# VHH binders against EKC/KEOPS complex subunit cgi121 (cgi121): the designs that were tried, part 30

Target 1, 174 residues: EKC/KEOPS complex subunit cgi121 (cgi121), of Schizosaccharomyces pombe (q9p7j3)
Amino acid sequence: MILPLFPETQVHVFVYENVSNCAAIHEQLISQNPIYDYAFLDAATILYKKQVYSAIIRALEDRRDEQMKTKTIHSEVILSLSPKTEISSAFRQFSMTKKSKNIVVVKIDSKLTEEEEFERLDKLVEGNRVEFSDEELQKLIDFKVLKKNYKLDPSTLENPLASILSSIALRGYS
Below, E stands for the ipSAE of ESMFold2; O stands for the ipSAE of OpenDDE; V2 stands for 0.75 times the mean of E and O plus 0.25 times the DockQ between their complexes.

## First folded at step 6 (VHH)

Design pb47 (from pa1 with S57A; framework vhh_7n9e_1)
Fold by ESMFold2-Fast, scan of step 6:
Structure pb47 (fold): chain B 174 residues (1-174), chain A 123 residues (1-123)
Amino acid sequence: as target 1 above (174 residues)
Amino acid sequence: DVQLVESGGGLVQAGGSLRLSCAASGFTFSSYAMYWGRQAPGKGREWVSGISWRGGATAYASSVKGRFTISRDNAKNTLYLQMNNLKPEDTALYYCAAGLFPYSTDEADYDYWGQGTQVTVSS
């Protein structure tokens, strides 16, 4: 996908369910293996396509403005999902862990087509790819995790989209 | 009470310039992507330009690229459109819009609209 505000930036988002090798992937991320240069998110934290795209656009905007707080664009996407600027908290809240079962994977600045990235990523992830859609994400979300991460009260929990997007947009700005 | 109020329209000769403003109130301006759209007499609405939350990214319709410049001042809750080298084909009602999602040319993603300011470009 190419975002209209960032037409030179190639963006791909993949969703995998029933992933059996999260511990192995996590070890590769800790060792900073360049083959794993993606944002690996726990699908339990993602409810909407717009949530992911908002974080991507926030990260790209911060990169363009030389305002990135993390070392890579993929780390910046993870940070950008958080309503807070605290890096360690954002990673604990949104990153894939050794115990994750379903994941959302984001690739920025790919030189490959979506199909080529899929083939590459399918070799790294032992799980079933599903469509990146609100319907599929709704099957994987953990509402207790979502509520905690975005501090949603009962009045916003029934339709949290606006609250989530506003939290992403307002992070770090008054 | 959300309000978007456009100003700066008027009558101008071809080749002239105008600067439109959109004053926003009743919502957190800095959390919304902002847009300019237009509707010419007897035609459908056309997206003109968009700007991200902090102004770090902008986009333009091909018909206006290089002639129009979108900008925003989040401290003043104001959106701008600088229009240069105006053509008779630019004659339209110009309206601003706000969307919480950081960018879309799909009007279904716009949360708020202004009433518009008329721009008339004579040949």
Scores: ipSAE 0.367, ipTM 0.690, lowest interface PAE 3.1, mean pLDDT 88

Design pb48 (from pa1 with A59S; framework vhh_7n9e_1)
Fold by ESMFold2-Fast, scan of step 6:
Structure pb48 (fold): chain B 174 residues (1-174), chain A 123 residues (1-123)
Amino acid sequence: as target 1 above (174 residues)
Amino acid sequence: DVQLVESGGGLVQAGGSLRLSCAASGFTFSSYAMYWGRQAPGKGREWVSGISWRGGSTSYASSVKGRFTISRDNAKNTLYLQMNNLKPEDTALYYCAAGLFPYSTDEADYDYWGQGTQVTVSS
């Protein structure tokens, strides 16, 4: 997908359910294997497509403005999902863990087509690919995790989109 | 309730300038990308310009690039469009919208829309 505000930046987002090899993927991420240069998110933390796109746009703005706090655009996406500026907290909140079951994978600046990236990722991820849609994400979300990550109260939990997007856009401004 | 209210339109001669404003209320303005679109009489909607949450990224349709400037003031919940060197072809209803996909004419891609302000450029 090409984002209108960044028309020269190619973006792909993939969703996998019932992933059996998260521990192996996590090991590769810790070792900084270049083959795994993607943002690997725990799907338990993602409720909306707009949530992911907001984090991507924030990360791309920070890269353009030379204000990235992390070494890669993919780690900057993970940071940008967090309402706080602390890198370690953001990774604990949103990055996949060895115990994750469902994941969202983001690739930025790929020279490959979406289908070619799927072929590559299918060799790395042992799970079932599903559509990147609000409907599919709603099946994978953990509302207790979402509430904790964005500090949602009961009044906002029933329709949290605006609160989540506000948290992503306003990180570090107040 | 959510509202986007445009103002600043009017009648102007070719070569003139206008500044449009869009006042937003009822949502967290600074969390949304904003855009200006237009619809000429008897024509479909046309995207004009877009701006990111903080105003760091802007984009323009080829037809207005170099003549129009989009900006925003998040403290005032207001979006602006400075229009210079206006042409008769710029005659249209100008509206603002909020969302993540400012270049689509599909209303489902935007969360909120304004009613528009009329701009008429005479030759």
Scores: ipSAE 0.006, ipTM 0.379, lowest interface PAE 9.8, mean pLDDT 85

Design pb49 (from pa1 with A59T; framework vhh_7n9e_1)
Fold by ESMFold2-Fast, scan of step 6:
Structure pb49 (fold): chain B 174 residues (1-174), chain A 123 residues (1-123)
Amino acid sequence: as target 1 above (174 residues)
Amino acid sequence: DVQLVESGGGLVQAGGSLRLSCAASGFTFSSYAMYWGRQAPGKGREWVSGISWRGGSTTYASSVKGRFTISRDNAKNTLYLQMNNLKPEDTALYYCAAGLFPYSTDEADYDYWGQGTQVTVSS
């Protein structure tokens, strides 16, 4: 995918259901294995494609402005999903854990085509690949987790898109 | 209530410059991507330029690239369009728009629209 605001940046997003090896992947992420240089998100936290793209755009802006708070663009995407600037909190809220079952994987600046990244990721992730679509994401979301992460009240819960996107945009600004 | 109020339009000679402003009120300006569009008499709307939440990312229509500069001041809730080297074909009603998702050419993605300010460029 090419984003109009970042036409020279290649972005790929993948969704996996029923992942059986999250513990093994998590261990590779802790050890900072460069083969796993992706943003691995818990799908329980992601409701919309626009949520992921907004975090990506925010992270790319921070990289261009030389204002990244984390070591990699992929960890900056995870931070950018959070309504707060606190790194450890953002990772606890949005990152894949050993107990995750469904994941969203983001790759930025890939030197590979989308098909080649799929082939590579299918060897790392033991699960079923599904389409990156609002329909598929809505099957995997945990609304209790979403409500907690974005501090949604009952009035916004029926259509939380605006609250989620504004939270991502306003992180670090009041 | 939400308002977007454009100003700075007027009559200018070809090769001249104008600076447009869009004053926003009634919503959290810094959480919205902003956009300038235009509409010539008897024509449809044309996208001109877009800017992300903090101004870190901008895009331009090919017809204005290199001549126009979009910017924003979130402390003042104001969007700007600096227009240089104006051409008669830039004559149009210029309006601003706000959308929560950073830049889209789909009008359905924009939540709020201004009424516009007229720019007339004479040959």
Scores: ipSAE 0.261, ipTM 0.626, lowest interface PAE 3.8, mean pLDDT 87

Design pb5 (from pa1 with S30R; framework vhh_7n9e_1)
Fold by ESMFold2-Fast, scan of step 6:
Structure pb5 (fold): chain B 174 residues (1-174), chain A 123 residues (1-123)
Amino acid sequence: as target 1 above (174 residues)
Amino acid sequence: DVQLVESGGGLVQAGGSLRLSCAASGFTFRSYAMYWGRQAPGKGREWVSGISWRGGSTAYASSVKGRFTISRDNAKNTLYLQMNNLKPEDTALYYCAAGLFPYSTDEADYDYWGQGTQVTVSS
């Protein structure tokens, strides 16, 4: 994907359902294995493509402005999904866990084509790849998790997109 | 009541300058990306410039790059367009727009629109 504000930055987003090796992937992330330099998100937390892209754009702006709070651009994407600035809280809310079943994977600054990244990720992730689309994401979301992460009430649940995007934009300013 | 109200248009000579303002109310301005577009008489709409919600990122149409500068003041809920070295072909109705997504050139992603302010550049 090409982002109009960051045309030099390559961005790839992948969605996997029915992943059987999340515990193994989680161990690799804890050990900081560079082969796993991606943002691994629990799909239970992601409802819209625009949610992911908004977090990516926020992270890229923070990197450009030398205001990143985390060590990598991929960890900054995870932080940027959270309405709060607390790193540990954001990771608990949005990161893949050993018990995750469906995941969203983000790659920024890829030296590889999208096809080559697919080939690499298909070797790391034991699951069924699906299209990165609002339709597919809506099959994987957990609305209890979404409501808790973004503090949604019944009035905002009717159209959560605006609330989610505002929360990402306003992170640290409420 | 969501409103975007443009001002600062007028008649100027070629080579002149104008500063447009867009005053926003009725929504959380600082969480929206902001845009300037224009429409010349008998023509379709043309995207001119955009700015991300914090003002950190800007983009411009090739026809205005280097001559126009977009900026915003989130404390004042106001968007600006500084237009320098104006040309007769810049004559158009200039309008602002707001979108929740941090930046898009697709007008389908724009949530709110102003009615515009007229800019006329004489030769």
Scores: ipSAE 0.413, ipTM 0.710, lowest interface PAE 2.6, mean pLDDT 89

Design pb50 (from pa1 with A59L; framework vhh_7n9e_1; at its last look DockQ between E and O 0.87; V2 from the best seeds 0.00; counts 0 for: pae E 3.4 > 2)
Fold by ESMFold2, look of step 7:
Structure pb50 (fold): chain B 174 residues (1-174), chain A 123 residues (1-123)
Amino acid sequence: as target 1 above (174 residues)
Amino acid sequence: DVQLVESGGGLVQAGGSLRLSCAASGFTFSSYAMYWGRQAPGKGREWVSGISWRGGSTLYASSVKGRFTISRDNAKNTLYLQMNNLKPEDTALYYCAAGLFPYSTDEADYDYWGQGTQVTVSS
């Protein structure tokens, strides 16, 4: 995918359900294995495609402006999902864990087509790929987690998308 | 209530310049990407330019790139469009819009719209 704001940056997003090897993937991420250079998100925290793309755009804008707070663009995406600035809280709340069952995987600065990137990623993730769509994400979300992460209340439930996107935009500026 | 109010339009000779403003109220301006669009008489709406939440990223339609400059001042809740080297084909009603989602040029993704300010470029 080519983002209009960052036309030189190729981005791919994949969704997997019923992932059996999150513990093994987690070990590789801790070990900083370069083959696993993706953002691995817990799908229980992701409701909208726009949520993910807004975090990606925020991370890319912060990178260009030399305002990144984390070491890699993929870790910056994870931070960018959070309404708060604390890096450890963002990872605790949004990253895949050993106990995750469904994941969203982001690759930024890809040199590969979507099909080629999928072939590489599919060797790493033991699960079933599903479409990156609001319909599929809605099946995988945990609304209790979403409400907690973004502090949604009855007034914001009329349009949770607006509250979520506003949180991503305003982190550090509210 | 959300309000977007454009100003700065008028009649200008081809080759001239205008500066449009869009004053915003009723929402958190800095959380929104902002856009300019235009609609010529008898024609459909055309996306013109966009600017990210805090102004770090800008986009332009190919027809205006190099001639128009979008900017914003989040302290004043104001969006601007500097229009240089104007051509008769730039004649249109210019309107601003706001959207929480910054990468789309699809107007279906925008949340708020201004009423517009008329720009007329005479030959």
Scores: ipSAE 0.338, ipTM 0.697, lowest interface PAE 3.4, mean pLDDT 89
Fold by OpenDDE, look of step 7:
Structure pb50 (fold): chain B 174 residues (1-174), chain A 123 residues (1-123)
Amino acid sequence: as target 1 above (174 residues)
Amino acid sequence: DVQLVESGGGLVQAGGSLRLSCAASGFTFSSYAMYWGRQAPGKGREWVSGISWRGGSTLYASSVKGRFTISRDNAKNTLYLQMNNLKPEDTALYYCAAGLFPYSTDEADYDYWGQGTQVTVSS
């Protein structure tokens, strides 16, 4: 997929449910295995496609402007999901953990087609791929976690998207 | 209350220039991507241009690319559209819109709209 704002950057997003090897993947990420050069997100923290895309765009803009706070574009995506500026906090909030069961995987700067990238990623993730859609994401979300991550209250729960996107936009600028 | 108020429209000859402004109030301006659209007589709404939160990323419809420039001043809560080399086919009611999602050409993603300012380009 090509984002209109960044026509030179190809992006792919995949969703997996019932992943059995998150612990193994997590170990590879800790060891900074280049084969695992993705943003692995806990699906329990993601409710909307626009949430993911907003984070991607934020990260890409920060990279363009040479204002990334993290070392990699994928880590920047994770940071960009968070309303907080602390990297460690963002990772605790949104990154896949050893205990995760459902994940969203983001690839930035892909040189492969979506199908090719999927085949590559499918060798790393032991789970069932599902559609990247709001419908599928809402089946995987933990609203308790979502509320905590974005400090949602009863007045914003009716339209959490607005609060989420606003938080992403304002991080570090409010 | 949320308000988007456009200004700067008017009558101009072909080849002329106009600068539109959109003054925003009642919401956190810097949280929103901003957009310009237009509606010509007898036609539907047409997306013209968009700009991301901080103004670093812009996009234009093919029909206006190279002639129009979108910009924003978040300190002033104002969106701008510099229109150069105007053509009769640019005649339309120009409106600004705000949306939290950066970036969309689909008005379904917009949350707020202005009433518009009329731009008329004579041949």
Scores: ipSAE 0.864, ipTM 0.921, lowest interface PAE 0.5, mean pLDDT 95
Fold by ESMFold2-Fast, scan of step 6:
Formats: C-alpha cells, sequence, structure tokens
Structure pb50 (fold): chain B 174 residues (1-174), chain A 123 residues (1-123)
C-alpha cells in the first residue's frame, strides 16, 4: 500500500490465523534475527485497518522527525499502537507472544512486491493467510484485551474507533 | 459542542495573497488531521490540502501545489492556509474539516466541517 502522506514508503500488512509456531517466531524476534524484521502483532489487539495504518503513519512521522524511541521502524509501529510512551508496556500489550494464535504482520520499506513478501512470510509463519480487512480483523479481536489496552468504557465500546485513533495520535502529547 | 470557524476570506486581485484561519473548539484538536476544501458556485466540493496531527506531513491538490501552504498551531487550536499567487479559478467558499484518520483525501473520512469563508479572485 502507498500512503498519500508518505508516497515514497512501501507498506505491506498481512494477517494470519491459526498460527502454530508463535513460540518459534518469538524466539527469533528475541534473538533479533534480521530475517524477522517485521512488526509481529497479536491480532487479538487489532480491530480496524485504520488502527494499524494510524500507528504506521505515527511511526513514519516520528522517524522523519528523528523522534523514534525504539531501534527499528517496525518496533516503532508496535509502540505507536499504544496510548502510552512506555516501550515495554506497548510490547506486552500489542506484540505477538508465544501463546498467540492469530497475528498481524507489518512490513515497511520492502523492496519486494506484496506477493513476494507473502512467499517469504509463508516460510516463517505456520498459519492460514486471510485478507487484511475490517471483516477479518473483527473475527480475531479480543474485546477484553482491546478494552484494557485503550481503557475503553461501555459507551466507547459501542464505537471504539475514535478512542483508538485519538490514543494513537496523542501518545506523548496528552 | 464542536465548532470549526473559518475567517480571512475576501476579495483579492489575481496574483494576490490571502491567509485563511480555522479556529477549532469542542474537541482535542491535536488528535485530528486537518483539511481545507473548497466549493465554487455550481460545482461540487474539491479537496485542497491536508495536514497531519503536528504538521509533520502535508498534502496538496495538484491545482494548488507550490502556491498554497497549510500549517497548524496546536497550542492555539488553529489551522491556516496561506494562499499565494491567487487565480480567478481559486474563487470559492473555503472550509476546513477535521478527521481522526490522517492520510485520507476522501471526505467520507472527515468527522467535522466548518461553514466556510468566501474567497473571490478578480481578474
Amino acid sequence: as target 1 above (174 residues)
Amino acid sequence: DVQLVESGGGLVQAGGSLRLSCAASGFTFSSYAMYWGRQAPGKGREWVSGISWRGGSTLYASSVKGRFTISRDNAKNTLYLQMNNLKPEDTALYYCAAGLFPYSTDEADYDYWGQGTQVTVSS
């Protein structure tokens, strides 16, 4: 996907359900294996395409402004999903864990086509690809996790989009 | 209550300049991307420019790129449009809009709209 605000930046987002090797992937991420340079998110935390894209835009702006708080653009995407500035909390809240079953994977600055990235990721992820769509994400979300991560009350749970996007935009400024 | 109030429009000669302002109230201004659009008499709405949360990214319609500059002051809850080298074709009602989603030129993604300020450019 090309973002109008960042026309030079190639962005790919992939969704996998029923992933059986999250523990192995997690081990590779801890060891900082460069083959795994992606943002691996727990799909239980993602409700909307706009949620992911807003975090990507926030991370890209922070990179351009030399305001990144993490070492890579992909880790900055994970931080950018969080309403708070604390890095370890953001990773606990949004990153894939050894126990994750469904994941959202973000690649920024890929020189590969979307299909070539799928071929590469299919070798790393033991799961079923599904479309990156609000419909598919709504099948994978855990509303208890979403409520905790964004501190939603019953009134905002009826339409959480505004609260989620506001939290992403305001991290560190509210 | 949410309000967006535009000002700074008026009559100007071709080649002239105007600076429009949009004063925002009733919402957390810094969490919204801001936009300028325009509508000429008898025509549909045309997207003009957009700016991200803190002004780090801007977008412009090709018809105004290089002549118009969008900016914002989050401390003052105000959006600006500096319009230079104005043309008769720029004559329109100019309105501001706010959207939580910072990359859209699709007006369906905008949450709040102003009433507009009239800009008339004479030949």
Scores: ipSAE 0.544, ipTM 0.778, lowest interface PAE 2.1, mean pLDDT 90
ESMFold2 (binder alone), look of step 7: mean pLDDT 86; pTM 0.859

Design pb51 (from pa1 with A59I; framework vhh_7n9e_1; at its last look DockQ between E and O 0.86; V2 from the best seeds 0.00; counts 0 for: pae E 3.7 > 2)
Fold by OpenDDE, look of step 7:
Structure pb51 (fold): chain B 174 residues (1-174), chain A 123 residues (1-123)
Amino acid sequence: as target 1 above (174 residues)
Amino acid sequence: DVQLVESGGGLVQAGGSLRLSCAASGFTFSSYAMYWGRQAPGKGREWVSGISWRGGSTIYASSVKGRFTISRDNAKNTLYLQMNNLKPEDTALYYCAAGLFPYSTDEADYDYWGQGTQVTVSS
């Protein structure tokens, strides 16, 4: 997929459920294995496609402006999901853990088609791919975690998207 | 209360220029992407341009690219549209809109709209 705002940057997003090897993937990420050059997100923390895309856009803008806070564009995506500026906090909030079962995987700067990228990623992830859609994401979300991550209250729970997107936009600028 | 108030429209000859402004209030301006749209007589709403939260990224419809420039001043809660080399086909009611999701060309992603300012370009 090409974002109109960043026509030179190809982005792919995949969703996997019932992933059995998150612990193994996590170890590879810790060791900074270049084969695992993706943003691995815990699906329990993601409710909307626009949430993911907003984080991607935020990260890409920060990269463009040479204002990334993390070392890689993928880590910046993870940071960009968080309303907090602390990198460690963002990763604790949104990154895949060893205990994760469902994940959202983001690839930035892909040189491959979506199909090719999927084939590559499918060798790394042992789970079932599902559609990247709000409908599928809402099946995987943990609302308790979501509420905590974005400090949602009863007044914002009816429209959590607004609070989420606002938080992403204002991080570090409020 | 949320308000978007457009200004700067008017009558101009083909090849002329106008600068539109959109004054925003009642919401956190910097958390919203801002957009310009227009509606020509007898036609539906048309997306014109969008600008990201901090103004570093912009997008334009092909029909106005190279002629129009969108910008924003978050300190003033104001959105701008510099329109150069105007054409008769640019005649329309121009409105600004705000949405939390950046770079959307879909009106469904917008949360707030202005009432619009009339731009008329004569041949």
Scores: ipSAE 0.872, ipTM 0.925, lowest interface PAE 0.5, mean pLDDT 95
Fold by ESMFold2-Fast, scan of step 6:
Structure pb51 (fold): chain B 174 residues (1-174), chain A 123 residues (1-123)
Amino acid sequence: as target 1 above (174 residues)
Amino acid sequence: DVQLVESGGGLVQAGGSLRLSCAASGFTFSSYAMYWGRQAPGKGREWVSGISWRGGSTIYASSVKGRFTISRDNAKNTLYLQMNNLKPEDTALYYCAAGLFPYSTDEADYDYWGQGTQVTVSS
């Protein structure tokens, strides 16, 4: 995908359901294996495409402005999903864990086409690819996790898009 | 109440300049991407420009790129459009709009709209 605000930046987002090897992937991420240089998110935390794209745009603005708080653009995407600036909290809230079953994978600055990235990721992830769409994400979300991560109350939980996007935009400024 | 109030329009000769302002109130301005659109009499609305939450990223319609500059001042809750080298075809009612997602030319994604300020460019 090309983002109009960052037309020189290649962005790919992939969704996998029923992933059986999350523990193995998690070990590779801890060991910082460069083959796994992606943002691996727990799909239980992602409700909308706009949620992911807003975090990506926030991370890309922080990189452009030399204000990244993490070492990689992919880690910065994970941080940017959080309404708080605390790195460890953001990773606990949004990153894939050994216990994850469905994941969202973000690749920025790929030198490969989207199809080539799919071929590569399909070898790393033991699960079923699904479309990156609001419809598919809504099947994988955990509303208790979403409510906790964005501090949603009952009045905002019924239509949380505005609260989620505002939280991403205001991280560190409110 | 949410309000977007545009100002700075007027009559100007071709080749001239105008600076439009949009004063926002009733919402958290810094959490919204801001947009300028325009509508010429008897025509549909045309997207003109957009700016991200803190003004770090901007985008322009090809018809105005290089002539118009969008900017914002979040401390003042104000959006600006600096229009240079104006042409008769720039004659339109100029609206500002606010949306939570930091780029969309789809007006269905805009949450709030202003009433507009008229810009007339004479030949």
Scores: ipSAE 0.489, ipTM 0.764, lowest interface PAE 2.4, mean pLDDT 90
Fold by ESMFold2, look of step 7:
Structure pb51 (fold): chain B 174 residues (1-174), chain A 123 residues (1-123)
Amino acid sequence: as target 1 above (174 residues)
Amino acid sequence: DVQLVESGGGLVQAGGSLRLSCAASGFTFSSYAMYWGRQAPGKGREWVSGISWRGGSTIYASSVKGRFTISRDNAKNTLYLQMNNLKPEDTALYYCAAGLFPYSTDEADYDYWGQGTQVTVSS
């Protein structure tokens, strides 16, 4: 996918359910293995495609404006999902963990087609790929986690999209 | 309630300039991407330009790139369109729009629309 605001930047997003090797992937991420240079998100925290794309766009804007707070664009996506400015909180709340079962995987600055990137990623992730769609994401979300991460109250919970997107847009700027 | 109110339109000679404003109220302006569109007489709507929620990213339709400049002032809740080197084909009703989703050129993703301000460019 090429975002109109960043036409030089290829982005791919993949969703896997029933992932059996999150612990192994997590060890590779801690080891900073360059083969695993993706943003690995816990799907329990992701309800909308627009949630992910808004975080990607925010991270890309911060990179262009030299306002990134983390070491890589992929870690910056994880931070950008958070309403809070604290890096460790964002990772704890949105990153894949050893106990994750379903994941969303983001690749930014890809030099490959979606199919080529999938072939590489599929060697790393032991799980079932599903479509990156709101329909599939809502099957994988944990609404208790979503409510906690974005501090949604009963009035906003009926349509959380606006509250979530506003949080991503306003982090550090309110 | 949410309002988007355009102003600054009028009659201008070809080659001239105009600056449009869009005053916003009733929502958190800084959390929205903002857009300009236009509708020429007897034609469908045409997307013109967009700007991200803090002004860091802008995008333009090819027909106006290099001549029009979108900007915003979040402290004043105001969106602008500077239109230079105007041509008769720029004659249209110009309207602003707001969307929470920052990269869309698709009007289906927009949440609020203004009523528009008329721009007429004479030959």
Scores: ipSAE 0.319, ipTM 0.691, lowest interface PAE 3.7, mean pLDDT 90
ESMFold2 (binder alone), look of step 7: mean pLDDT 85; pTM 0.854

Design pb52 (from pa1 with A59H; framework vhh_7n9e_1)
Fold by ESMFold2-Fast, scan of step 6:
Structure pb52 (fold): chain B 174 residues (1-174), chain A 123 residues (1-123)
Amino acid sequence: as target 1 above (174 residues)
Amino acid sequence: DVQLVESGGGLVQAGGSLRLSCAASGFTFSSYAMYWGRQAPGKGREWVSGISWRGGSTHYASSVKGRFTISRDNAKNTLYLQMNNLKPEDTALYYCAAGLFPYSTDEADYDYWGQGTQVTVSS
């Protein structure tokens, strides 16, 4: 995928449902295994493609401007999904856990094609790939989690896109 | 009551310069990506330039790259377009637009539009 503001940056986003090895993946992430250098998100927290892309663009801007708060671009994507600046809170809110069942995986600065990344991820993730689309994401979201993470009231929960994107844009600049 | 109001258009000779402004009100300006588009006589709408939430990232159409500069002042809720080395083919109605998604060239993703300011460049 090409982002108009970052045309030289390769971005791939994958969605997996019914993942059976989240505990094993989580152990590899804690051990900082470089093979797992991706942003692994809990799909229960992601409702829209634009939510993920907004966080990616925010992270890429922070990297370019030397304002990253985390040590990797992938961890900065996770932070950028959160309306708050606290790193530990963002990871607790959006990262996959040992108990996750569906995940969204982001790769930035890939030297591989989308197909080659898929082949690599297929060896790491024991689950079923589905299309990265709003329709598929809406099957995997947990609205209770979404409401808590973005502090949505009942009226905005029925059409939360604007609130979510505004929260990502305004993080740290309120 | 959301409004985007463009100003700064006018008549200029080829090789001249103009600075356009877009004053925003009624929404949280700093949470929106901002855009300049134009519509020339006898042509469809053309994407000109875009800028991210805090002005860190900019994008330009090939036809204006190196001649136009987009910028924003979030404290003043204002978007700017500095146009240098103007050509007759730059003659168009220039309008600004706002979108929550940080950058899209698809006008369907834009939430708000201005009415435009006319720029006419004579040869």
Scores: ipSAE 0.446, ipTM 0.736, lowest interface PAE 2.6, mean pLDDT 89

